# Ledger of designs, part 7: VH-VL binders against q9brp7r531to624

Target 1, 94 residues: q9brp7r531to624
Amino acid sequence: LYPPCYVHDVSFWIDQKKGFDELEFHTVARAVSQDTIISIQFLSRFQHPKTQQVSLCYRLTYQTCDKALTQQQVASMQSQFRKEIQQHLYVIPR
Short names: E, the ipSAE of ESMFold2; O, the ipSAE of OpenDDE; V2, 0.75 times the mean of E and O plus 0.25 times the DockQ between their complexes.

## First folded at step 5 (VH-VL; framework fv_sotevtamab)

Design b6 (at its last look DockQ between E and O 0.93; V2 from the best seeds 0.00; counts 0 for: pae E 2.3 > 2)
Fold by ESMFold2-Fast, scan of step 6:
Structure b6 (fold): chain C 94 residues (1-94), chain A 123 residues (1-123), chain B 112 residues (1-112)
Amino acid sequence: as target 1 above (94 residues)
Amino acid sequence: QVQLVQSGAEVKKPGATVKISCKVSGYTFTDYYMHWVQQAPGKGLEWMGRVDPEDGETKYDPKFQGRVTITADTSTDTAYMELSSLRSEDTAVYYCARDYYGDISYWRYFDYWGQGTLVTVSS
Amino acid sequence: DIVMTQSPDSLAVSLGERATINCKSSQSVLYSSDNKNYLAWYQQKPGQPPKLLIYWASTRESGVPDRFSGSGSGTDFTLTISSLQAEDVAVYYCQQYYSTPTFGQGTKLEQL
């Protein structure tokens, strides 16, 4: 009926001086997923009471009708996405 | 209190290099990025780039990348902007500007500005 | 990159009257994680650097008179001066900081 839909959450700490580049985050998500991520939804912001460090949590939805998506393919994309944001966005995955 | 004081006006020939300074006082230099903004005569403002004085990280607008070099010297609390291969179109007032620290934004607005340095490029 | 377009290019307003300056972005500058608009307004008088008036689209910078206000969201923003004073004659610029910073072309406000 509908193509397979996969949902993954990602959470990470941000560097408050460097900030968080949301546009680059979306760009990396599109590139790593070969445009199979159809939505990126902000879920929550958490500030550590002691360190004052901020973490963000986003929900990524993978879906495409252009080709078959498997759980293994999505897991690989999600793993690569976590590595890419750590390298380029001054974030530390939680 | 917070002051950004820039070096004086420069007159350069086409093809030359200019280096402008911005000395800060009244705050901790390494806590804020320092940006450079160009304003051609009678025209609007164009962001050129910025430096993080703490680690030397720079970001440049593609229009100026390759010709602009922005640096910071923490021993003198001074930022620099060097523009090479000068053209007549580079005739402008150049401003240093401090951004705000403490929010989660990657790109910034500017709360304090230097007085500006006029660079004239003519033969 | 995001293009900022101001309107009008210039306007003349009598002392005590309302001045309205508009700013349009080519794409939304509303940040999803904090629900804030990444938009600032500056005032520039001849021979002087720009002075920050407003940030986050509607937050007034300390020391800025309350006759200045910012409004709008997403792509359409407005700077309002409720009652023009002689000292308000200047060029006004909007700036987005959602991506690589870009400024509007400026609006010149003159006394009528």
Scores: ipSAE 0.347, ipTM 0.795, lowest interface PAE 2.4, mean pLDDT 89
Fold by OpenDDE, look of step 5:
Structure b6 (fold): chain C 94 residues (1-94), chain A 123 residues (1-123), chain B 112 residues (1-112)
Amino acid sequence: as target 1 above (94 residues)
Amino acid sequence: QVQLVQSGAEVKKPGATVKISCKVSGYTFTDYYMHWVQQAPGKGLEWMGRVDPEDGETKYDPKFQGRVTITADTSTDTAYMELSSLRSEDTAVYYCARDYYGDISYWRYFDYWGQGTLVTVSS
Amino acid sequence: DIVMTQSPDSLAVSLGERATINCKSSQSVLYSSDNKNYLAWYQQKPGQPPKLLIYWASTRESGVPDRFSGSGSGTDFTLTISSLQAEDVAVYYCQQYYSTPTFGQGTKLEQL
């Protein structure tokens, strides 16, 4: 009876000089998801052994009681999120 | 050794524009962001903005957005801060400050500072 | 912007005694991805620029005496001078860099 939740992970490379703005990351996520994201959880960090480049992985959980939320809608929001973080943050989605 | 040397004190009229410089030495200019911080007499510190000398990318505090321009000249290892439409409340010491970036840090703390430049705005 | 609030605004401490300055942020400055507190402390003496003392909330900058220490996490931080020296008389600022850099209003530390 509880509304369904959808979970998607996002991984991206960061530019270590420019840095990663975690607050902006959260802000963009909530904006793109129209506040349907109920949780953003950091999962893991990976550093490439050769290039030393760093990647981060976050888990986004979508859920809302206000309206019907489908997998397709969430997938679309996730796709848009990847585009937005690439445009607004100095990150490269994996 | 790292050194940040700023230009001398300025006296300006309201409405005027001031441009102060910060020349660096002792490190690779393009490897670190250069920030500017305002400190009114007897007051605290206020971040104004920063520039990436490598590509010229800037970020500004909204309070100064539209009046402040921060630039970098890699040929002379010099950063600049230009503040237009000066007001009496712009009377302050302005500091350039090099940041130090951590592993993934976007925003920064400041490990080296210029000696400061006093800008006095009076009619 | 994250608002930084220091306490007290001024403090007088006798030489050799402990000085404690607190700093509170309006929201957490702890990064989830690296579990670090994006908080720095500076010392500023009259006519001089600020001097970096502590970064990542508790890491002393090179050359900073051991009597200086930073502690805290999330929204509450403390700068401690275990045994005040005459040269420690100054204004101290905390600064967060989790988001757009903001500073505390400063704490004036004087010798009692």
Scores: ipSAE 0.751, ipTM 0.925, lowest interface PAE 0.7, mean pLDDT 95
Fold by ESMFold2, look of step 5:
Structure b6 (fold): chain C 94 residues (1-94), chain A 123 residues (1-123), chain B 112 residues (1-112)
Amino acid sequence: as target 1 above (94 residues)
Amino acid sequence: QVQLVQSGAEVKKPGATVKISCKVSGYTFTDYYMHWVQQAPGKGLEWMGRVDPEDGETKYDPKFQGRVTITADTSTDTAYMELSSLRSEDTAVYYCARDYYGDISYWRYFDYWGQGTLVTVSS
Amino acid sequence: DIVMTQSPDSLAVSLGERATINCKSSQSVLYSSDNKNYLAWYQQKPGQPPKLLIYWASTRESGVPDRFSGSGSGTDFTLTISSLQAEDVAVYYCQQYYSTPTFGQGTKLEQL
């Protein structure tokens, strides 16, 4: 049996004066998922043509061999992760 | 001309508190974070913390957390660093330093530095 | 915190010769979102504050002579002075700003 693999993207606007802390982003991801996120891949940077605001998009892959992950458990982790980055990283999730 | 001018040298006893000023000129004080860096005699540089003069938000290195208070007074364009419960190992030169930032950086490098303030802690 | 380790601790170089200072970080300081290395180099002469030389690992600050260059990526970085001048005698520090800023222990550059 191949362990199930769940993929979720997260995108968010950054506060350009405060900036974005990429190390803390990874730290929050590990904490919220209790290390079930096996991959964090930067996908894109978007600058809004009218407002000049910058957003970033990352792809998160959830998987583990030693416990059964369900779609609902992963969705809950993803939802909590979106909330946690807003609280810790000066970002506004999209 | 950007200038960061610090207050003069201090001599303190263990357990005392020191407060160092850093008065800025030549730029808009609220546009940039102000950082404080410690350099013990014959030693390297250690980041202590920073303040955003616009809203007063601070970050501190855990080594100094609980003993250091960094503030900014926008009416006088002056940043302050207060270090309490002084120990002999706090004997050092203390610098204020202005950051400069790129497109997305949260942490930054320091483009302008004050002249330094020697604090000597001895019994 | 990210530990920055410089080598050598001191270095003596003849005028006109190349000086090389290495800096190693305990973790990568390369941001994936902008592909930049969050590393700076400073020069400090006796009785003076540090002076910014290099940021983003390889970008010279305005007014810094072109004999100074930075290179490297990820965890391993180098400051090179291509032809040493007498005024280059100083202590040099690397600094990461990928996370809470930390500095290398410094490298004392002397004239041989």
Scores: ipSAE 0.393, ipTM 0.840, lowest interface PAE 2.3, mean pLDDT 90
ESMFold2 (binder alone), look of step 5: mean pLDDT 92; pTM 0.940

Design b7 (at its last look DockQ between E and O 0.10; V2 from the best seeds 0.00; counts 0 for: pae E 3.6 > 2, placed apart)
Fold by OpenDDE, look of step 5:
Structure b7 (fold): chain C 94 residues (1-94), chain A 123 residues (1-123), chain B 112 residues (1-112)
Amino acid sequence: as target 1 above (94 residues)
Amino acid sequence: QVQLVQSGAEVKKPGATVKISCKVSGYTFTDYYMHWVQQAPGKGLEWMGRVDPEDGETKYDPKFQGRVTITADTSTDTAYMELSSLRSEDTAVYYCARDYYGSMSYWRYFDYWGQGTLVTVSS
Amino acid sequence: DIVMTQSPDSLAVSLGERATINCKSSQSVLYSSDNKNYLAWYQQKPGQPPKLLIYWASTRESGVPDRFSGSGSGTDFTLTISSLQAEDVAVYYCQQYYSTPTFGQGTKLEQL
């Protein structure tokens, strides 16, 4: 039996000129999650019809079998992830 | 037409500093990142870093981090690359290159290049 | 950094014949959000700066002859010159821009 997995989506606005560093995004995710993220899936792109700003949405799946992983722990990591990407990347979490 | 015109060849001693320029025309300077690429004689291309002329933000390759400074002067539409503590291995042609950012990525390809500036470091 | 490896290092092709240059990335350069391969090809002749040929792995830059084509996805890419012309003698570089820009080591294409 597999241990429970936790899924969280993250959406953020990007700066179209600066661009989005997807690799760094993944790197930050793994670091913050201490490698408990087993999947990062791009879900959708949205462009605001008036402002023309672009947002991206990714799905992060957390799971580990070598230690206990709780919903609260994942929520905390997700929160920290949002903070980190805002600081490291030119994105604004939604 | 887009043009990137670099300053002339330089001859420097080891330990010296060189600063080369890249003046642009034919487009809005602040709309595109300016990159610098090194090419040693008979060797390949190596990305050094880039500047956003609009806000001066820079990114450098770790290999050059601490020795290279890339700047932009929006009043003259000129980008600069300064390389300090020169070594013989810094002998190379240096190119400025405009990227095209018609994409979502942070990183870019280069659609226009300067003619290159030869920097020779010799004692 | 993503390492780009080209093959071969040098190639001699007769005029009118097909030239094929391969480029391999150490990891995928396929961007998830737009499903594009962030791979470019450049041509460089002696004493000249590189010239952009292909971007997004397969899109020709304006003014580039139809005989030039790019293909591939993920980690394996190919630049093809369907019928070599004398003016095509040059060094060719692939470059990824999925991450910090890195170039292949170059492939010298000569006329046989």
Scores: ipSAE 0.579, ipTM 0.892, lowest interface PAE 1.1, mean pLDDT 94
Fold by ESMFold2, look of step 5:
Structure b7 (fold): chain C 94 residues (1-94), chain A 123 residues (1-123), chain B 112 residues (1-112)
Amino acid sequence: as target 1 above (94 residues)
Amino acid sequence: QVQLVQSGAEVKKPGATVKISCKVSGYTFTDYYMHWVQQAPGKGLEWMGRVDPEDGETKYDPKFQGRVTITADTSTDTAYMELSSLRSEDTAVYYCARDYYGSMSYWRYFDYWGQGTLVTVSS
Amino acid sequence: DIVMTQSPDSLAVSLGERATINCKSSQSVLYSSDNKNYLAWYQQKPGQPPKLLIYWASTRESGVPDRFSGSGSGTDFTLTISSLQAEDVAVYYCQQYYSTPTFGQGTKLEQL
């Protein structure tokens, strides 16, 4: 019997001029989820062939041993996370 | 000493266009976003939009989008706001204001403001 | 957009008395990563641009008198002027910078 895990991906366009602050990205993820995100895995980098815009995709795994997480709670954390990276890390969620 | 000096007051007819300048000194122009804020007589402050002086990227409030154009000229350290299709309700004081160009957040508070430019739109 | 609502719209206070201005945001302006409230207060006198008083909800800008203080978190914020002075008669605005900037409608502070 293992604690339930929830997996959500997030992908977004970055601002190549401002740069992407991966350390802050991880910090926001842990803070928003109050440390229930246990894994943050880089999945891919895509560069649009015509516009040269770059997007990144990460996989977030939510799990706790201390509290029962519901899918709705995780969805709420994921939604807040997407909002905070958009507002503060120069990214546009896709 | 940081200064934001705006162009002088304007009187315009409905349907005209106004272009206001904001010349900066005392700091590196490309290190800060330049914002424009409208204040109608006896009213509060409304954010109109901003420009990144380094690359010209802009963001506009939807209520002004389509009529406002914000630009920056790094050779003269001057930002501009152009408002077209003027109406009587566009009569207002217009401010330029800077915010810190920080890597931690997209938005900041406005620490320095221009003196304001009154635009009067009348028949 | 985050709507900022101030109360009251107008306030009259005697010299030397405490003035309290409230500001509410339609959603939280607390950023999880740094645990800071992205909230500023401005003072505006007639014929002048706004002047920054407070940022991060409670940090005074350089040169702002100690009688000005800010408090609150999340969605509810307060600007307090202990012992009102004559030069404090002005309109006060809150502003969030958590997202696209928006201002409260303003609170006119008058001397009784």
Scores: ipSAE 0.282, ipTM 0.806, lowest interface PAE 3.6, mean pLDDT 89
ESMFold2 (binder alone), look of step 5: mean pLDDT 92; pTM 0.938

## First folded at step 6 (VH-VL; framework fv_sotevtamab)

Design m01
Fold by ESMFold2-Fast, scan of step 6:
Structure m01 (fold): chain C 94 residues (1-94), chain A 123 residues (1-123), chain B 112 residues (1-112)
Amino acid sequence: as target 1 above (94 residues)
Amino acid sequence: QVQLVQSGAEVKKPGATVKISCKVSGYTFTDYYMHWVQQAPGKGLEWMGRVDPEDGETKYDPKFQGRVTITADTSTDTAYMELSSLRSEDTAVYYCARGYYGDISYWRYFDYWGQGTLVTVSS
Amino acid sequence: DIVMTQSPDSLAVSLGERATINCKSSQSVLYSSDNKNYLAWYQQKPGQPPKLLIYWASTRESGVPDRFSGSGSGTDFTLTISSLQAEDVAVYYCQQYYSTPTFGQGTKLEQL
């Protein structure tokens, strides 16, 4: 048929002065997923009316024909991805 | 009026260190990143690095990393670029340039530039 | 590392005529979260620092004459001077700021 497909959304607050490096975000996603993320789709931008903080939401799709991909492996990769973007992209995951 | 005023021309020997200043006025120094750009004679523009004057965070191009140090002094509204182990290939005009604040991107375009500082490396 | 390539390297245009300078990026500089092209254009005259002309590919900087315009999206961009004036003789640079800033090699515009 086709290999299992796993979808995970990630949302986070950005630092508006530091900014957000979208290309590095994609690079980190590829690295932590061992290139099993086949799609990264921007979903929404939200600005808090009171704090003026900006958050972004992206959808990540995991799929590969090269190796077995399990829910547990994807969950582990998603968890590591959230950790990596916190450390390197000036974002705070929601 | 926004102004970026750089220190004067420098002549250095190979192996020396040069430190160039960029004094700002007309805006809040800590609100914008300060970037440094190199332009070799008759050549194009090359980004070297930048500093966030608010917290001192720096980012450097790998070509210059290990030799360049960019700093900011908020008491005098002055940014500095120090380049060590100078080579003849470092002969260039060095510009400070303000990175735009209000964009969501991490990387910036440059809305105001210093007048440039010529550094000549020769014996 | 996004490589910026300009064309031509130099051109000569008569006063009052149109000048067109092209810039190509090795990767798209269209930001997905705000749908903007992270591309700027600068003018540099001999002995002077670069001067910002255009940002976000097509937005003209305050104080820049309306004869200057930017167009394009993704990887292919154009700077147009609709009617060349003597003071427009300069080197023009494109710059991307989608990733670590990189500049094109420059296009020298001279009066024919």
Scores: ipSAE 0.592, ipTM 0.880, lowest interface PAE 1.7, mean pLDDT 91

Design m02
Fold by ESMFold2-Fast, scan of step 6:
Structure m02 (fold): chain C 94 residues (1-94), chain A 123 residues (1-123), chain B 112 residues (1-112)
Amino acid sequence: as target 1 above (94 residues)
Amino acid sequence: QVQLVQSGAEVKKPGATVKISCKVSGYTFTDYYMHWVQQAPGKGLEWMGRVDPEDGETKYDPKFQGRVTITADTSTDTAYMELSSLRSEDTAVYYCAREYYGDISYWRYFDYWGQGTLVTVSS
Amino acid sequence: DIVMTQSPDSLAVSLGERATINCKSSQSVLYSSDNKNYLAWYQQKPGQPPKLLIYWASTRESGVPDRFSGSGSGTDFTLTISSLQAEDVAVYYCQQYYSTPTFGQGTKLEQL
């Protein structure tokens, strides 16, 4: 009918001195997903009232017409994505 | 008042190494990143790299990576840029520039600049 | 790398007249999480370092005369000098800081 579409959200704390590199975030997302992430949407910014720490939340949509994409493959890619952003972006996934 | 004061002009031969200093005053050195920018005669500005004086973390443009070393000495509030294997194409004015702290983003604008150091590479 | 392109390369404007300089980026420099444009403008006079004029595309740096203004969003930006004064003769550079910093090639502003 049409290729399956999977949606996953990712939230993380940022380092406010180092800052958050949004372009690198997009680059890592596309690389880890083998370009199956077709959209990345900013959802929200949260600032903790006591600690003043900032977290960001993004929505990722996985879809491809070139090959079968399974829920397990997407879950694996999402898990790897959380690990990669922690290594590359001075963020702590939550 | 904020000041970034750079070392004086240098004349070097091809293959030499040059080390330029940028001494800061009027603010807390470890609260701001320090960048280095190259400007060849009559040309535009090219980013070389930066250092975080608090932890010594550096980022370099791939064009200069391998030849440039940027460091910070918190005991003297001085940043350094060392460029090795000099070529005639490295003849330029080199600027240190301070990056504004306190924003959410990874990169920010440069609010204060040093006066520049002319490095001439000739034989 | 994000490529920054300015236009024109040079212009001459009479004292008291409006000067307009354009800057285009090869991709958007609008940051999604804070909705700010990561673009700055610098002024450079002969023999001097660049001086910050505008940041976040339209915020004027402290001490910069109000005749300088920045506008635009995403990929297209403009620096305007509403009434040219003699001391404004300089080269002007736009710079993006959405990613690794890159500068436009510069626009030379001369008095006509």
Scores: ipSAE 0.249, ipTM 0.796, lowest interface PAE 4.2, mean pLDDT 89

Design m03
Fold by ESMFold2-Fast, scan of step 6:
Structure m03 (fold): chain C 94 residues (1-94), chain A 123 residues (1-123), chain B 112 residues (1-112)
Amino acid sequence: as target 1 above (94 residues)
Amino acid sequence: QVQLVQSGAEVKKPGATVKISCKVSGYTFTDYYMHWVQQAPGKGLEWMGRVDPEDGETKYDPKFQGRVTITADTSTDTAYMELSSLRSEDTAVYYCARDLYGDISYWRYFDYWGQGTLVTVSS
Amino acid sequence: DIVMTQSPDSLAVSLGERATINCKSSQSVLYSSDNKNYLAWYQQKPGQPPKLLIYWASTRESGVPDRFSGSGSGTDFTLTISSLQAEDVAVYYCQQYYSTPTFGQGTKLEQL
């Protein structure tokens, strides 16, 4: 059988002056997930009509053949990922 | 009117350090990145690095890494580019250029440029 | 890094005629998420700094005459001047901003 696969979406407001460094976003995702995130897919861009703030949404897929991966472990990694991107990428998770 | 005014031409010896200024007016200095671009005689344009005047964050091209320092002084609305360990290949016109903010791009295009500063490195 | 290559290196065009300058990137500068081409065009006259003409491959900067237009997508881009004026004699540069900014080598446009 195939190892279990977990899918989580993350959405966040970007700082339009600082811009969004997608390459750094991928680097943080790999580090926080201990390389268990195998796919990062862009889903949508939303611009708030009143504030003009821009929000992005990405889908993250967790999977590994090398070790056991539980839903609780993935939830913990996803939570840590939200904190790390806030520190490194000038974004505010929503 | 937006203006970027650079300091005058410099003549330096190999191994020296040069520091060029770019004084801005006509907009809020901290709202835009300031970039520096090198243009060697008869050559194209090469990006060196940039600073965010609001917090001093910098990014540099690896080619100039360790030799270039870009800073901003918000009290005088002036950006600086310092290039050390000068060699003859550094003879060029150096431009400061403003970066407009907006959307998801980390990297941007340049809407206003300084007049340029010629730096000649000669022995 | 993304390498930008322009063609031709130089071009001579008569006043009132169409000028076409090409720019090719070593990899696509089209961002799938927003469907935008991260490409700009600049004009540089002797003794002057570059002046922004076009961004997002085809959007004309405010104050730039209608005779200037940009087209293309992905890796192949074109700057067109529909009817050359004397003041258009200059060197033209393309620039990508999909990654760390890089410029083409420049195309020198001369009056024939």
Scores: ipSAE 0.347, ipTM 0.792, lowest interface PAE 2.5, mean pLDDT 89

Design m04
Fold by ESMFold2-Fast, scan of step 6:
Structure m04 (fold): chain C 94 residues (1-94), chain A 123 residues (1-123), chain B 112 residues (1-112)
Amino acid sequence: as target 1 above (94 residues)
Amino acid sequence: QVQLVQSGAEVKKPGATVKISCKVSGYTFTDYYMHWVQQAPGKGLEWMGRVDPEDGETKYDPKFQGRVTITADTSTDTAYMELSSLRSEDTAVYYCARDSYGDISYWRYFDYWGQGTLVTVSS
Amino acid sequence: DIVMTQSPDSLAVSLGERATINCKSSQSVLYSSDNKNYLAWYQQKPGQPPKLLIYWASTRESGVPDRFSGSGSGTDFTLTISSLQAEDVAVYYCQQYYSTPTFGQGTKLEQL
């Protein structure tokens, strides 16, 4: 059978003056996940009708062939990823 | 209404430094980046750099390497562009231009422009 | 740097006729994630600053007359003036903002 695959979505508000650095977003994802994130897919862009603030949603797929990857390990990495992008990318997780 | 008003024309000798101002009104100065664009006589537009008036963060085009300094003074809602070691090739109209609201990229287009400041560099 | 090339360098059009200005980028300025083209068009009249006409390749700025339209995607873009008015005589510039901003060399639009 193929190694287990875990899918998690992340949504966040961007800073529209500072902009969003998607390359840095990928760099942080790779570092936090120890290269277990095999896919990052853009899902949607939402602009709030009243505040005009923009939020982005990405889908992250975790998978590794080396050793069993647990649900708990993925949840921990996803939590750390939310924290790291807030520090590096001028974003506010939703 | 949004207005960007620049200081008047300058005549400088080679090797001198020029400092141009751009005073804004009609919006919150700290909510937008302020950019500077050079236009040599009869030629196109070239981006020089920008400043975030809120924290003073700057980014410059490498062509102006070490010669350009862009600053912002929130007490007077004024942005400045200082260009040192002037050459005859720096003879141009200089524009300040307001950033557009961002999207998923940090680079944007320019929605409001100052009237321009002519800088002439001659011996 | 992304190089922007406009054609023609100059164009003469009679009042009421259609004017077409082209802009090509050395690399695609279409961002795949949001499916937007990071391209703007400006009008500059003698002695005046550039004025924003169009952004996101085809979105007209508020207050810009309906006769102005933008089209294209990726590397090949067009600004169209459907019926030239005397006040449209100007130099037109395209600008990419996919990366560090760069402008085309300009197209001078004159009345025939």
Scores: ipSAE 0.293, ipTM 0.768, lowest interface PAE 3.1, mean pLDDT 88

Design m05
Fold by ESMFold2-Fast, scan of step 6:
Structure m05 (fold): chain C 94 residues (1-94), chain A 123 residues (1-123), chain B 112 residues (1-112)
Amino acid sequence: as target 1 above (94 residues)
Amino acid sequence: QVQLVQSGAEVKKPGATVKISCKVSGYTFTDYYMHWVQQAPGKGLEWMGRVDPEDGETKYDPKFQGRVTITADTSTDTAYMELSSLRSEDTAVYYCARDFYGDISYWRYFDYWGQGTLVTVSS
Amino acid sequence: DIVMTQSPDSLAVSLGERATINCKSSQSVLYSSDNKNYLAWYQQKPGQPPKLLIYWASTRESGVPDRFSGSGSGTDFTLTISSLQAEDVAVYYCQQYYSTPTFGQGTKLEQL
């Protein structure tokens, strides 16, 4: 009935000095997914009790009506997204 | 006490290049970004760009991209802003400014400013 | 770019009276993940550099008198001086740092 919907979470440590560019995060998500990511939802913020380092967790929803979107294609896009945010956003995926 | 001390006023001809300095004291130079802000006579403030003195990373506003070069010398705790191909519209006071940051902020506000350097571009 | 618009362009206020300066952003500067508004206010007197007054929309910088306060969220922000003093005559600027930093055009505050 409806096109398949795939959900993936991404968590990463942020660099306190460099900071986190949420707008660029959305830009990278759109580019890597060829606009198949229809929703990006903030889930949680965690601060390590000893190191004080902060990590963020976001939920990404993939869906498109244009073509069949497979689980393998989404897994590939998600993997590329993790690599791209590490290169562009001063974050360390966890 | 935190101090940002800029070099003195400059008078340049159109097409020339100007390089102004900002020497810091009272804090660890590599802990904070150094930004440059332009203020044309009687006008508002325009962000030009910034450098991370720790690794030399720079970010520039597209309006100045290609003409501005911002650098930092950790051996002398001095930041520089070089603006090339000067036009009369570049006549302005230029400020260096230190940032401050929160636990996730990427872009910054400015807690300490240099005294400003007047650059006059005229034929 | 996020466009910052201040109102009024200028105002005159009597000593001891309240001064109110407004700042509007073309899009929200509120981060949902940390619930902070990425907005600062500066004071600039003739011949001097800007001086930080307020950051995170409502946090007063150390050494700034308590008559200065910031309020607002999202796109609409206000700087209030509860009782104007002579030394408060200056141009005031708002600045967003949600994206590439941009400043409002400034509001000139004069003594009536």
Scores: ipSAE 0.438, ipTM 0.827, lowest interface PAE 1.9, mean pLDDT 90

